VH-VL binders against Prolyl 3-hydroxylase 1 (P3H1). Designs and how they scored, part 15

Target 1, 115 residues: Prolyl 3-hydroxylase 1 (P3H1), of Gallus gallus (Chicken) (q6jhu8r557to671)
Amino acid sequence: SHLVCRTAIDEKQEGRSDNSHEVHVDNCILNAEALVCVKEPPAYTFRDYSAILYLNGDFEGGAFYFTELDAKTQTAEVQPQCGRAVGFSSGSENPHGVKAVTKGQRCAIALWFTL
Key: E = the ipSAE of ESMFold2; O = the ipSAE of OpenDDE; V2 = 0.75 times the mean of E and O plus 0.25 times the DockQ between their complexes.

## First folded at step 7 (VH-VL; framework fv_ciduvectamig_arm2)

Design g4 (from f5 with light chain R56E; at its last look DockQ between E and O 0.73; V2 from the best seeds 0.00; counts 0 for: pae E 2.8 > 2)
Fold by OpenDDE, look of step 9:
Order: C-alpha cells, then structure tokens, then sequence
Structure g4 (fold): chain C 115 residues (1-115), chain A 122 residues (1-122), chain B 110 residues (1-110)
C-alpha cells in the first residue's frame, strides 16, 4: 500500500489541465503508442485487484479516470470523496490516471491485492 | 528507511575488472517490489544506466547495450547486497558509480548510494 | 541506445517559471509514461523529483510539475528559488527493458 498526497500549486490553481498521475496499468508495462500492455517482470504481474481510498475531501480536482490502451480515450471518471473507495481489476482492461489537483491537498491510499 | 552503502576499489588498471559492492539495509535484494541498478556519471557522458538485477520468482538481469558484453550484476542474498563487475576496462570507464534502487512502482530510481569514483589509469 | 536530448543550460530569476525539455523517441519517451526527473546539487546524488511524467514523490515541492507530448517530456519549475540552482536530468524506460538518461541541464538562478 502507498499513501499519496498531492498539493495544488498556488500560482497554478486556475487553468491547470495536467495530470497528477499519468495513465498506467498496475500489473503490466503499458506502451500506449503500440497499444499493448506487456505482462512481464519487473512489473508487478502478480497484482490482481487494485483500490484507491480517499482520506479527505477538502480539495478540488484530482478526479480518477479510466482510459483505453491509448492512454487518451477516457472511458470513465470517478470524483473523489472522503471515505470513497474505487476498486478495479489490475490488468490491461483498466488503464487509469488521476487529474491534477487544482486546490488544496488530495490524500489517498493505494491498495493492491493478489489472489 | 532504505539505505545503500557502496564499497570497492577506486583505482583500476586498464584491461582489468572493475568491481563494486552495494549493501542494502531496510530492504531485501530479493524483494519482489524492487530492482537494483548500477548507474555511472561522467562529465563527458552524463548519467548512464548500466544494468540491474531483480527477483520475480526467479532472477532477472537487464543490461545497457553499451556495456552488455562486459557487465555482470549479481545479487548476494546471504549478505543482502548486489555487485557490479565490468570487465576489460578502459579510461572511458572512469566515472562516478552509483548503485540505486529501481522501484518499478515509480519506474524511477528513488534510493541512491553515496557514489564511488572509480578511475581507470595505468 | 542514445541519450535523451535536454538543453545544456537554462536560467531564470527568482519567482519566474522555467521549463526544461526532454526529447526521445517512440521507443522511450514517446512509448511510455515512465519518464522521471532528477535534481542534482553539487557533490550529491541525484534526487527524484517526478516519476511517471508528473507524479511527485513524498517530500517534493509542488513547484515541480511534469508533462509529456509526443516524444518530448517537460519539467516546469514555478516560483523559482535560489535553492533550485542545480543540474536536472530526465530518464525514461525503454522498449528494450532498459533506462536511458538525458544529457542533463544546468539551471542557473540569476
């Protein structure tokens, strides 16, 4: 598990459109250009399920989103909320990223499970 | 906290073998969550990744093309360390050598040794 | 396996924002979101500033941000401070299961 906190930059609170976490896959090596995710070491190929738990909600931005393998086409988005947990299978079916925090600080715990 | 402590000779003669050791504390060389790399730095070549060793049910090694024919990175589970062996050195191998943890969760080097300046000279 | 391309040097005044580019190929920067940035002060080992293009490890100032477009990754330092004067290195995972570094950029704070 990992504790991840991201703080918005005061000077960039407005108009920030970058990501805090770029699109990746938890149990394989994503090549978005080639549209493949190779499940091989040293990637954590043993991960089967992933989860994120939000520890606070006094911030803006920081949405969790899923994409296609191209890491560009968004397929779903989840808004952060204190106490909310997002769970998903760790494979290439769930490329995901996190949008930038635009105000305040976002803290969450990332969890991974192996069957 | 994870720390890396380097050791080995700082002077090597041409055609000999450069050997360095990196002792790990706070983590395991056989961790399934880490990889262990050697990186060198010189004014002429900047930072250069050389190779790594890591355990994922079995041991793996990856080496940079530039040194692949001369390099060996070996784990030592009994001492919880890993080593660098670079054969047939030339003055071009003179550099500041670092061991580092390659953390696949980040795909980056988050822990570094203190560095060892190795000079190749006759 | 050639090095990534960085500008040799950049400069800025305190409070300004500067950007350092890192250009590779589709086999590294363009293919993967596994780009990292490192800050290195004199006589110190490199310190990771960003991983996976834009992620900040714990303890790193939010003044550092990263982005990527095509084969070029960028590090932006906002609110430049004297302590930011250092060398900056980019790195990328490659299709050959290796890492490649940039040539490094010397940042001078005027």
Amino acid sequence: as target 1 above (115 residues)
Amino acid sequence: QVQLQQSGPRLVRPSQTLSLTCAISGDSVSSNSAAWSWIRQSPSRGLEWLGRTYYRSKWYNDYAVSVKSRITVNPDTSRNQFTLQLNSVTPEDTALYYCARDYPEYWAFDIWGQGTLVTVSS
Amino acid sequence: QSALTQPASVSGSPGQSITISCTGTSSDVGGYNYVSWYQQHPDKAPKVLLYEVSNEPSGVSSRFSGSKSGNTASLTISGLQAEDQADYHCSSYTSSKTYVFGGGTKLTVL
Scores: ipSAE 0.861, ipTM 0.945, lowest interface PAE 0.5, mean pLDDT 94
Fold by ESMFold2, look of step 7:
Structure g4 (fold): chain C 115 residues (1-115), chain A 122 residues (1-122), chain B 110 residues (1-110)
Amino acid sequence: as target 1 above (115 residues)
Amino acid sequence: QVQLQQSGPRLVRPSQTLSLTCAISGDSVSSNSAAWSWIRQSPSRGLEWLGRTYYRSKWYNDYAVSVKSRITVNPDTSRNQFTLQLNSVTPEDTALYYCARDYPEYWAFDIWGQGTLVTVSS
Amino acid sequence: QSALTQPASVSGSPGQSITISCTGTSSDVGGYNYVSWYQQHPDKAPKVLLYEVSNEPSGVSSRFSGSKSGNTASLTISGLQAEDQADYHCSSYTSSKTYVFGGGTKLTVL
């Protein structure tokens, strides 16, 4: 498991449109232009399931979102909330990213499971 | 705190083998979360990634096409280090050589050794 | 082009913003979000400034920002300071399971 905190370290980041975490896949190497995700070392190919547990909710921005393999077409979004957990398979079916944190600090625990 | 400490000769004659060692402290060469790279730098070519070794259930290597026929990168788990071996060197291999931690969560080199200037000449 | 293209040099005055470009191909910068930037002061090893195009590691100034459009990544330094005078290198993961670097850019603070 892994504790991750992202902070809006500059208040001028309000209205930010870029990502705090670019779209990726947890167990393969995403090439969004070619629409493939290559499950090979040194990627963490042993990850089968992923979970994010939010530790706080007193921040703005930082939405967790899923995409198609193109890393652009958003398919779902999860708003952070203290105590909320998001579970998903680690493979190419779930490319995901995190939008910019525009105020405050987002803290979450990332967990990975191997079957 | 993870640190990389390099060692090896500073002068190598043409046609010989260049051998460098990178000792790891604060991490393991067999970590399933890292990979271990060699990178060199010269005024004419800038930074140039050469190759890496990493453990993922077994040992893997990836090498740059430009050196693939001459390079070997080996782990040493008992000494917690990894080595560069570059065969049949020429003066074109004169460069400042770095080892670096290749951290696939970032797909970037987050920790670098201090560098070793290697001169290839007679 | 087997390496990433950067301008050889850029300059700016204190307080200005400058941008350094890094152009590759669809097999590296275009295809992957695995672009990183390194700052290198004279006689020092490179230090990572940005990874995944725009992410800043802990301890890196917010004055450094990154973006990508097509096959070109960009590093922007705002509020230029004398300490920013250094060489800057970009890097990308490639479809051949390798890394490539740009040729480097010397930034001069006037």
Scores: ipSAE 0.468, ipTM 0.830, lowest interface PAE 2.7, mean pLDDT 87
ESMFold2 (binder alone), look of step 7: mean pLDDT 92; pTM 0.945
OpenDDE, look of step 7: ipSAE 0.856; ipTM 0.944
ESMFold2, look of step 8: ipSAE 0.417; ipTM 0.819
ESMFold2 (binder alone), look of step 8: mean pLDDT 92; pTM 0.944
OpenDDE, look of step 8: ipSAE 0.832; ipTM 0.940
ESMFold2, look of step 9: ipSAE 0.444; ipTM 0.830
ESMFold2 (binder alone), look of step 9: mean pLDDT 92; pTM 0.943

Design g5 (from f5 with light chain S26R; at its last look DockQ between E and O 0.71; V2 from the best seeds 0.00; counts 0 for: pae E 2.3 > 2)
Fold by ESMFold2, look of step 7:
Structure g5 (fold): chain C 115 residues (1-115), chain A 122 residues (1-122), chain B 110 residues (1-110)
Amino acid sequence: as target 1 above (115 residues)
Amino acid sequence: QVQLQQSGPRLVRPSQTLSLTCAISGDSVSSNSAAWSWIRQSPSRGLEWLGRTYYRSKWYNDYAVSVKSRITVNPDTSRNQFTLQLNSVTPEDTALYYCARDYPEYWAFDIWGQGTLVTVSS
Amino acid sequence: QSALTQPASVSGSPGQSITISCTGTRSDVGGYNYVSWYQQHPDKAPKVLLYEVSNRPSGVSSRFSGSKSGNTASLTISGLQAEDQADYHCSSYTSSKTYVFGGGTKLTVL
């Protein structure tokens, strides 16, 4: 597991619209310009499923979103909620990122599973 | 908690082989979550990644194109260390050599050794 | 000749913000989100400041932030302090399973 916390209080947000996590794929190396995801070591190619468990919901921004391989065409968004879990396959079908946290602090646990 | 301790000669003559060792404490050279790199630094070229070794059900190596014909990076699981061998050195190989943990969660080097200044001269 | 281009030097006064650029190609900075930044004080090993363009490892001040647009990544240091005087290096991981570095930038705090 992997605890991840991001906060707007410790990071200047005005004049910036950067993501809290850039779009990536959990088990391969995404090249969004070439529209390929290369599944080779030392990437964590053994990750088959991913999950995110939200530890709180008292923040603004920080939405979890899925994209096409281009890392910019959003296909889905998950509203964070304390105790909500998001599960997805770790491969190239699920590129994802996290939008900027604009107020408060976002904390989540990341989990990975191998079949 | 994870620490990298370097050792090896600081003077090597041209045409000889440069050999350095990096001992790991607090982690394993065969960890499936890490890779183990050598990087050097010189005033004329700055930081330059040389190569790495890592274990993912078997041992792998990746090397920079500029040194691929001369470099070997080997793990030693019994001593929990990894080595750099660079053959046929010239004065252009004079540099400060670092070992580093290559952490694919970051795709970056999160732990560095202390550095070893190696001079290649007659 | 480094694979990534950084300015040789930048300067700023205490309390100001400064930005250091790192320009590559579509085969590294442009195509991948695996840009990292390192701070290096004299006689010390580099220390990672940012990875994945904008993410801070634990223990790194929130005064350091990162971004990327096209083939150029940027490190911004806000609230500049005397101890920020150091060399700064960018790096990118690529599909050829290699890392490339910028030439480095010397930051002088005036």
Scores: ipSAE 0.484, ipTM 0.839, lowest interface PAE 2.3, mean pLDDT 88
Fold by OpenDDE, look of step 7:
Structure g5 (fold): chain C 115 residues (1-115), chain A 122 residues (1-122), chain B 110 residues (1-110)
Amino acid sequence: as target 1 above (115 residues)
Amino acid sequence: QVQLQQSGPRLVRPSQTLSLTCAISGDSVSSNSAAWSWIRQSPSRGLEWLGRTYYRSKWYNDYAVSVKSRITVNPDTSRNQFTLQLNSVTPEDTALYYCARDYPEYWAFDIWGQGTLVTVSS
Amino acid sequence: QSALTQPASVSGSPGQSITISCTGTRSDVGGYNYVSWYQQHPDKAPKVLLYEVSNRPSGVSSRFSGSKSGNTASLTISGLQAEDQADYHCSSYTSSKTYVFGGGTKLTVL
């Protein structure tokens, strides 16, 4: 598990489209340009499920989102809330990223499970 | 707190073998969440990744093409360290050598050794 | 593999914002979101500033931000301070299961 806190940058708050965490896959090496995710070391290929638990809510932005393998086409989005948990399988079926935090600091715990 | 401590000769003659050791504290060389890399730096070539060793149910090594034929990175679980061996050195191998933790969670080098200047000279 | 391309040097005045580019290929920067940036002061080891293009480790100032478009990643430093004077290096994972570094950029704060 990891504690991850993401803080808004001082500038570029209006009309932001950048990410605080770029799209990736938890158990394979994502090549978005080639539209492949290679499940091989040193990636954590043993991860089967992932979860994120939000520890606070006194911030703006920081949405969690899923994409296609192209790391561009958004398929779903989850808004952060204190105490909210998001769980998903760790494989190439769930490329995901985190949008920029625009105010305050977002803290969450990342969890991974191996069957 | 994770720390890396480097040791080894700082002077090597041409055609000989460069050997360095990196001792790990606060983490394990056989950690399934880390990889252990060697990187060197010179004014002419900047930073250059050389190779790594890591354990994922078994041991793996990856090497840069530029040194692949001459390099060996070995883990030592008994001493919790890993080593660099670079054969047939030339003056072009003169550089500041770093060991570093390659942390795949970040796909970056988050912990660095203190560096060892190795000079290749007759 | 060839090094990533960075400008040799950049400069700025205190309070300004500067950007350092890092250009690679589809086999590295363009193929992966595994770009990292490092700050290196004289006689010190590099320190990671950003990983995976735009993510800051704990303890890194929010003045540092990153982005990527195509084969080019960018490091932006806002509110430039004297202490930011250092060398900056980009790195990327590659399709050959290796890492490649840029040539480094010397930042001078005027």
Scores: ipSAE 0.816, ipTM 0.937, lowest interface PAE 0.6, mean pLDDT 94
ESMFold2 (binder alone), look of step 7: mean pLDDT 93; pTM 0.951

Design g6 (from f5 with heavy chain D62Y; at its last look DockQ between E and O 0.82; V2 from the best seeds 0.00; counts 0 for: pae O 8.9 > 2)
Fold by OpenDDE, look of step 7:
Structure g6 (fold): chain C 115 residues (1-115), chain A 122 residues (1-122), chain B 110 residues (1-110)
Amino acid sequence: as target 1 above (115 residues)
Amino acid sequence: QVQLQQSGPRLVRPSQTLSLTCAISGDSVSSNSAAWSWIRQSPSRGLEWLGRTYYRSKWYNYYAVSVKSRITVNPDTSRNQFTLQLNSVTPEDTALYYCARDYPEYWAFDIWGQGTLVTVSS
Amino acid sequence: QSALTQPASVSGSPGQSITISCTGTSSDVGGYNYVSWYQQHPDKAPKVLLYEVSNRPSGVSSRFSGSKSGNTASLTISGLQAEDQADYHCSSYTSSKTYVFGGGTKLTVL
């Protein structure tokens, strides 16, 4: 597991499109331009499932989202909420990122499971 | 707390082998959550990644193209350290050498040794 | 394997925002979101500021932010302070399973 806290950047809050966590895949090395994800070290290739647990909700922004392999085309979005958990398989089928926190601090626990 | 302590000669003659050691404390050289790299710095070339070693069920080594034919990065599990060997050195290899941990969760070098200035001179 | 391209130097006044670019290829910066930035003061080892383009490790000021577009990553320092005067280096994972650094940028706070 891994505790991650992200604090909002005060400047450039309006119209911002940057990510708190850039799009990646948990068990392979994503090459978004080549539209491939190579399952090789040093990536944690043994990860099968991933989860995120939000520890607080007194912040704005910070949405979790999935994309295509291009790391640009959003396919789904999950709004953070205290006590909410997001679970997904760790493979190339679930490239994901986190949008910027626009107010306050977001704290979450990242979990990974190996079958 | 993870720390890296470097040691080795600071003067090497041309055509000889540059050898450095990086002792790890607070982590394991065979950790599946780390990779161990050598990086050097010079005024002319800036920071230059040289190579790394890491263990993921087996040992992997990758080297920069610029030094691939001359470089060896070896882990030592018994002493919990890893070494750098650079053969056939020239004055161009004069630099400040760092060992560093490549932390996979960051895909970045989060821990650095103190650095060792190695001068290649006759 | 060539180094990533950074401006040799940048400058700014206290309180201003400055941006440092890091340009690579589709085999490194453009191909992966594994760009890191480092701050280096004189006679010190580099210190990681950002990883995966825009993430800050614990203890790093929120004044440091990062982004990427195409083959170019950018480090932005807002509210520039005297202590920010240092060398800044970018790095990227590569398709060859190696790392590459930029040439470094000297930041002067006027």
Scores: ipSAE 0.013, ipTM 0.641, lowest interface PAE 8.9, mean pLDDT 90
Fold by ESMFold2, look of step 7:
Structure g6 (fold): chain C 115 residues (1-115), chain A 122 residues (1-122), chain B 110 residues (1-110)
Amino acid sequence: as target 1 above (115 residues)
Amino acid sequence: QVQLQQSGPRLVRPSQTLSLTCAISGDSVSSNSAAWSWIRQSPSRGLEWLGRTYYRSKWYNYYAVSVKSRITVNPDTSRNQFTLQLNSVTPEDTALYYCARDYPEYWAFDIWGQGTLVTVSS
Amino acid sequence: QSALTQPASVSGSPGQSITISCTGTSSDVGGYNYVSWYQQHPDKAPKVLLYEVSNRPSGVSSRFSGSKSGNTASLTISGLQAEDQADYHCSSYTSSKTYVFGGGTKLTVL
């Protein structure tokens, strides 16, 4: 498990367009230009399922989103809420990222499972 | 608290083999959550990644193209350390050598040894 | 020549923001989000500031931020402080399953 917190900074809050977490895949090495994800060590290839548990919901931005392998084409988005969990397979079918937090602080626990 | 402690000679003659050791405390060289790298730094080239070793059911090694024909990075599980061996050195191999933990969660080097300045000269 | 291109030096006054660039190719910075930045004070080992382009390890100030566009990654330091005077290095994972570093940037705080 891994606790992750991201906060909006005072000076750059409204102008921020960067991601709080860039698009990646949990058990392989994504190359979004070549449209491949190589499941090879030292990546954590033994992760089979991932979950994100939101610890709070009193923030703006910070949306969790899925993409195609290009890391650009958004396929789904999860609205964060306290106690909401998002479960997904850890492989190349689920590239994902987190958008910038524009107000407040987003905290979540990341969990990984080996089946 | 993970720490990396380097040891090895500071002077090596041309054509000989440079050998350095990195002792690990607070983690295991065979950890399935880490990889172990050697990186060197010189005024003319800056930081240069040389190679790594890691264990994932078996041992893997990857080396920079520039040194691939001369380098070996060896784990030693019994002493919980890993070594750099660079054969046939020239004065261009003079540099400050670091060992580092390559932490796959970060895809970055999160723990560094203290550095060893190695001079290659006759 | 370094595999990644950084400016040799940058300078700024306390309180200003500065940006350091790191330019590679599609086989490293462009293709992967595995770009990291290191701060190095004189006679010290490098210390990781950012990983995966924009993530900060625990204990790293939020004044450090990162971004990437195409083959160029950027480190931005806001609210520049005297203690920020150091060398800054970028690194990227490559399609050859190796790592490459930039040539380093010396930041002078005026």
Scores: ipSAE 0.262, ipTM 0.783, lowest interface PAE 4.4, mean pLDDT 87
ESMFold2 (binder alone), look of step 7: mean pLDDT 92; pTM 0.937

## First folded at step 8 (VH-VL; framework fv_ciduvectamig_arm2)

Design j0 (from g4 with light chain S26R; at its last look DockQ between E and O 0.79; V2 from the best seeds 0.00; counts 0 for: pae E 2.9 > 2)
Fold by OpenDDE, look of step 8:
Structure j0 (fold): chain C 115 residues (1-115), chain A 122 residues (1-122), chain B 110 residues (1-110)
Amino acid sequence: as target 1 above (115 residues)
Amino acid sequence: QVQLQQSGPRLVRPSQTLSLTCAISGDSVSSNSAAWSWIRQSPSRGLEWLGRTYYRSKWYNDYAVSVKSRITVNPDTSRNQFTLQLNSVTPEDTALYYCARDYPEYWAFDIWGQGTLVTVSS
Amino acid sequence: QSALTQPASVSGSPGQSITISCTGTRSDVGGYNYVSWYQQHPDKAPKVLLYEVSNEPSGVSSRFSGSKSGNTASLTISGLQAEDQADYHCSSYTSSKTYVFGGGTKLTVL
């Protein structure tokens, strides 16, 4: 497991297009340019499932989103909520990122499971 | 808390082998969540990644092209350390050498040794 | 593999925002979101500021932010402080299963 807290940047609250967490894949090496995710060491190829658990809700922004392999085309979005968990398979089928936190601090726990 | 402690000679003659050791505390050299790298720094070349060793059900090594023919990075599980060997050194290999934890969770180097200045001189 | 390209030096006054660029190729910065930034004070080892382009490790000030477009990654330091005077290095994972560093940037706080 991994605890991740992200705090909003005061100078960049409006019109933010940056990510709190850039698009990646949990069990392979994502090359968005080449549209491939190479499942080889030192990546954690043994990860089968991933989950994010939100520990608080007193923030704005910080939405969780999925993309295609291009790391640009959004396919789904999940709004954060205290106590909410997002679970998904860890492979190249689920590239994902986190949008910028625009106010407050977002804290979440990342979990990974191996079958 | 993870710490890296470097040791080894600070003076090496040309054509000899540079050897350094990095002792790990608070983590394992055979950890399946880390990799262990050597990086050097010089005024002329800046920071330069040299190579790494890591365990993922078996041992792997990756080396920079610039030193691939001369470098060996070896783990020592019995002492929980890893080593650097650089053969046939020249004055161009004079640098401050760091061991570091390459943490794939971050794809970055989050823990560094204290550094070892190695001078190649006759 | 050649080093990533950084400006040799940048400067700014306290309170200002500065940006340091890191330009690579399709095989490194352009191909991966595995760009990291390091701060290095004199006689100290580098310290990771950002990983995966924009992520902050625990204990790092929120004044540091990162972005990437094409083959160029950028580090922005907002609210510049005297303590920010240091060398800054970018790094990227490469398609050859290696890491490459930039040439480093000396930041002077005026």
Scores: ipSAE 0.839, ipTM 0.940, lowest interface PAE 0.5, mean pLDDT 94
Fold by ESMFold2, look of step 8:
Structure j0 (fold): chain C 115 residues (1-115), chain A 122 residues (1-122), chain B 110 residues (1-110)
Amino acid sequence: as target 1 above (115 residues)
Amino acid sequence: QVQLQQSGPRLVRPSQTLSLTCAISGDSVSSNSAAWSWIRQSPSRGLEWLGRTYYRSKWYNDYAVSVKSRITVNPDTSRNQFTLQLNSVTPEDTALYYCARDYPEYWAFDIWGQGTLVTVSS
Amino acid sequence: QSALTQPASVSGSPGQSITISCTGTRSDVGGYNYVSWYQQHPDKAPKVLLYEVSNEPSGVSSRFSGSKSGNTASLTISGLQAEDQADYHCSSYTSSKTYVFGGGTKLTVL
């Protein structure tokens, strides 16, 4: 597990649409052009389940979202909230990213589990 | 705090083997979360990734196509270091050599050694 | 020569924003979100500024930001300062399980 924080800088970042974390998969390396995720070392292939635990909610932006393998077609979105958790399988069925934080600071704990 | 300290000869004759060592402090060469790379820099080619070693239940290597037939990167767990061997060197292998830690989750090099300028000349 | 194309040089005045491009192919920059940027001052090792296109490691100024579109990644430095004068390199993971670098860009602060 580790602590992850991202911070927006001043009002010049208002309306920013860039991602805070680009779309990826936790146990393989995603090639969104080829629509394939290669589960081989040195990727962390032993991760079976992932979770994100949000430590605060006093920020704007920073939504957690899932996509198709193309890394562009959004399939679900979770708004962070203090104490909210998001759990999902670590494999290629769950590409995900985090939208830009536009004001304040988002902090979360990432957890990975091996079965 | 992780640090990488390089050592090895700075002059190598053509056709011989270039050998460099990178000592790791503050991390383990057998870490499940890291990989250990060699990168070189020359005026004509800029930065060039050469290869890496890493431990994931067993030892693995990946090598750049340009040097794959000549390169070996080996870990040494007892000394907590890793080495570069580049066989059959030519003057085109003259460069500033770096070791670096790469993080497969980020696929980037976050810790670099100090660099070793190696000249291949007779 | 290098697999990724960067401009050879760029210049700007203190306080301005500048952008450095890094163009590859679908087998590297286009296919992967694993583009990183490095700052290198004279006689020093490179230092990572950004990874995963736009993420900043601890201790890196928020004045550095990154993006990509298609096969081109960009590093933007806002609020340019004299200490930003350095070489800047981009790197990408490739479909061959390797890394490639750009040729580097010399940034001059006027």
Scores: ipSAE 0.430, ipTM 0.826, lowest interface PAE 2.9, mean pLDDT 87
ESMFold2 (binder alone), look of step 8: mean pLDDT 92; pTM 0.948

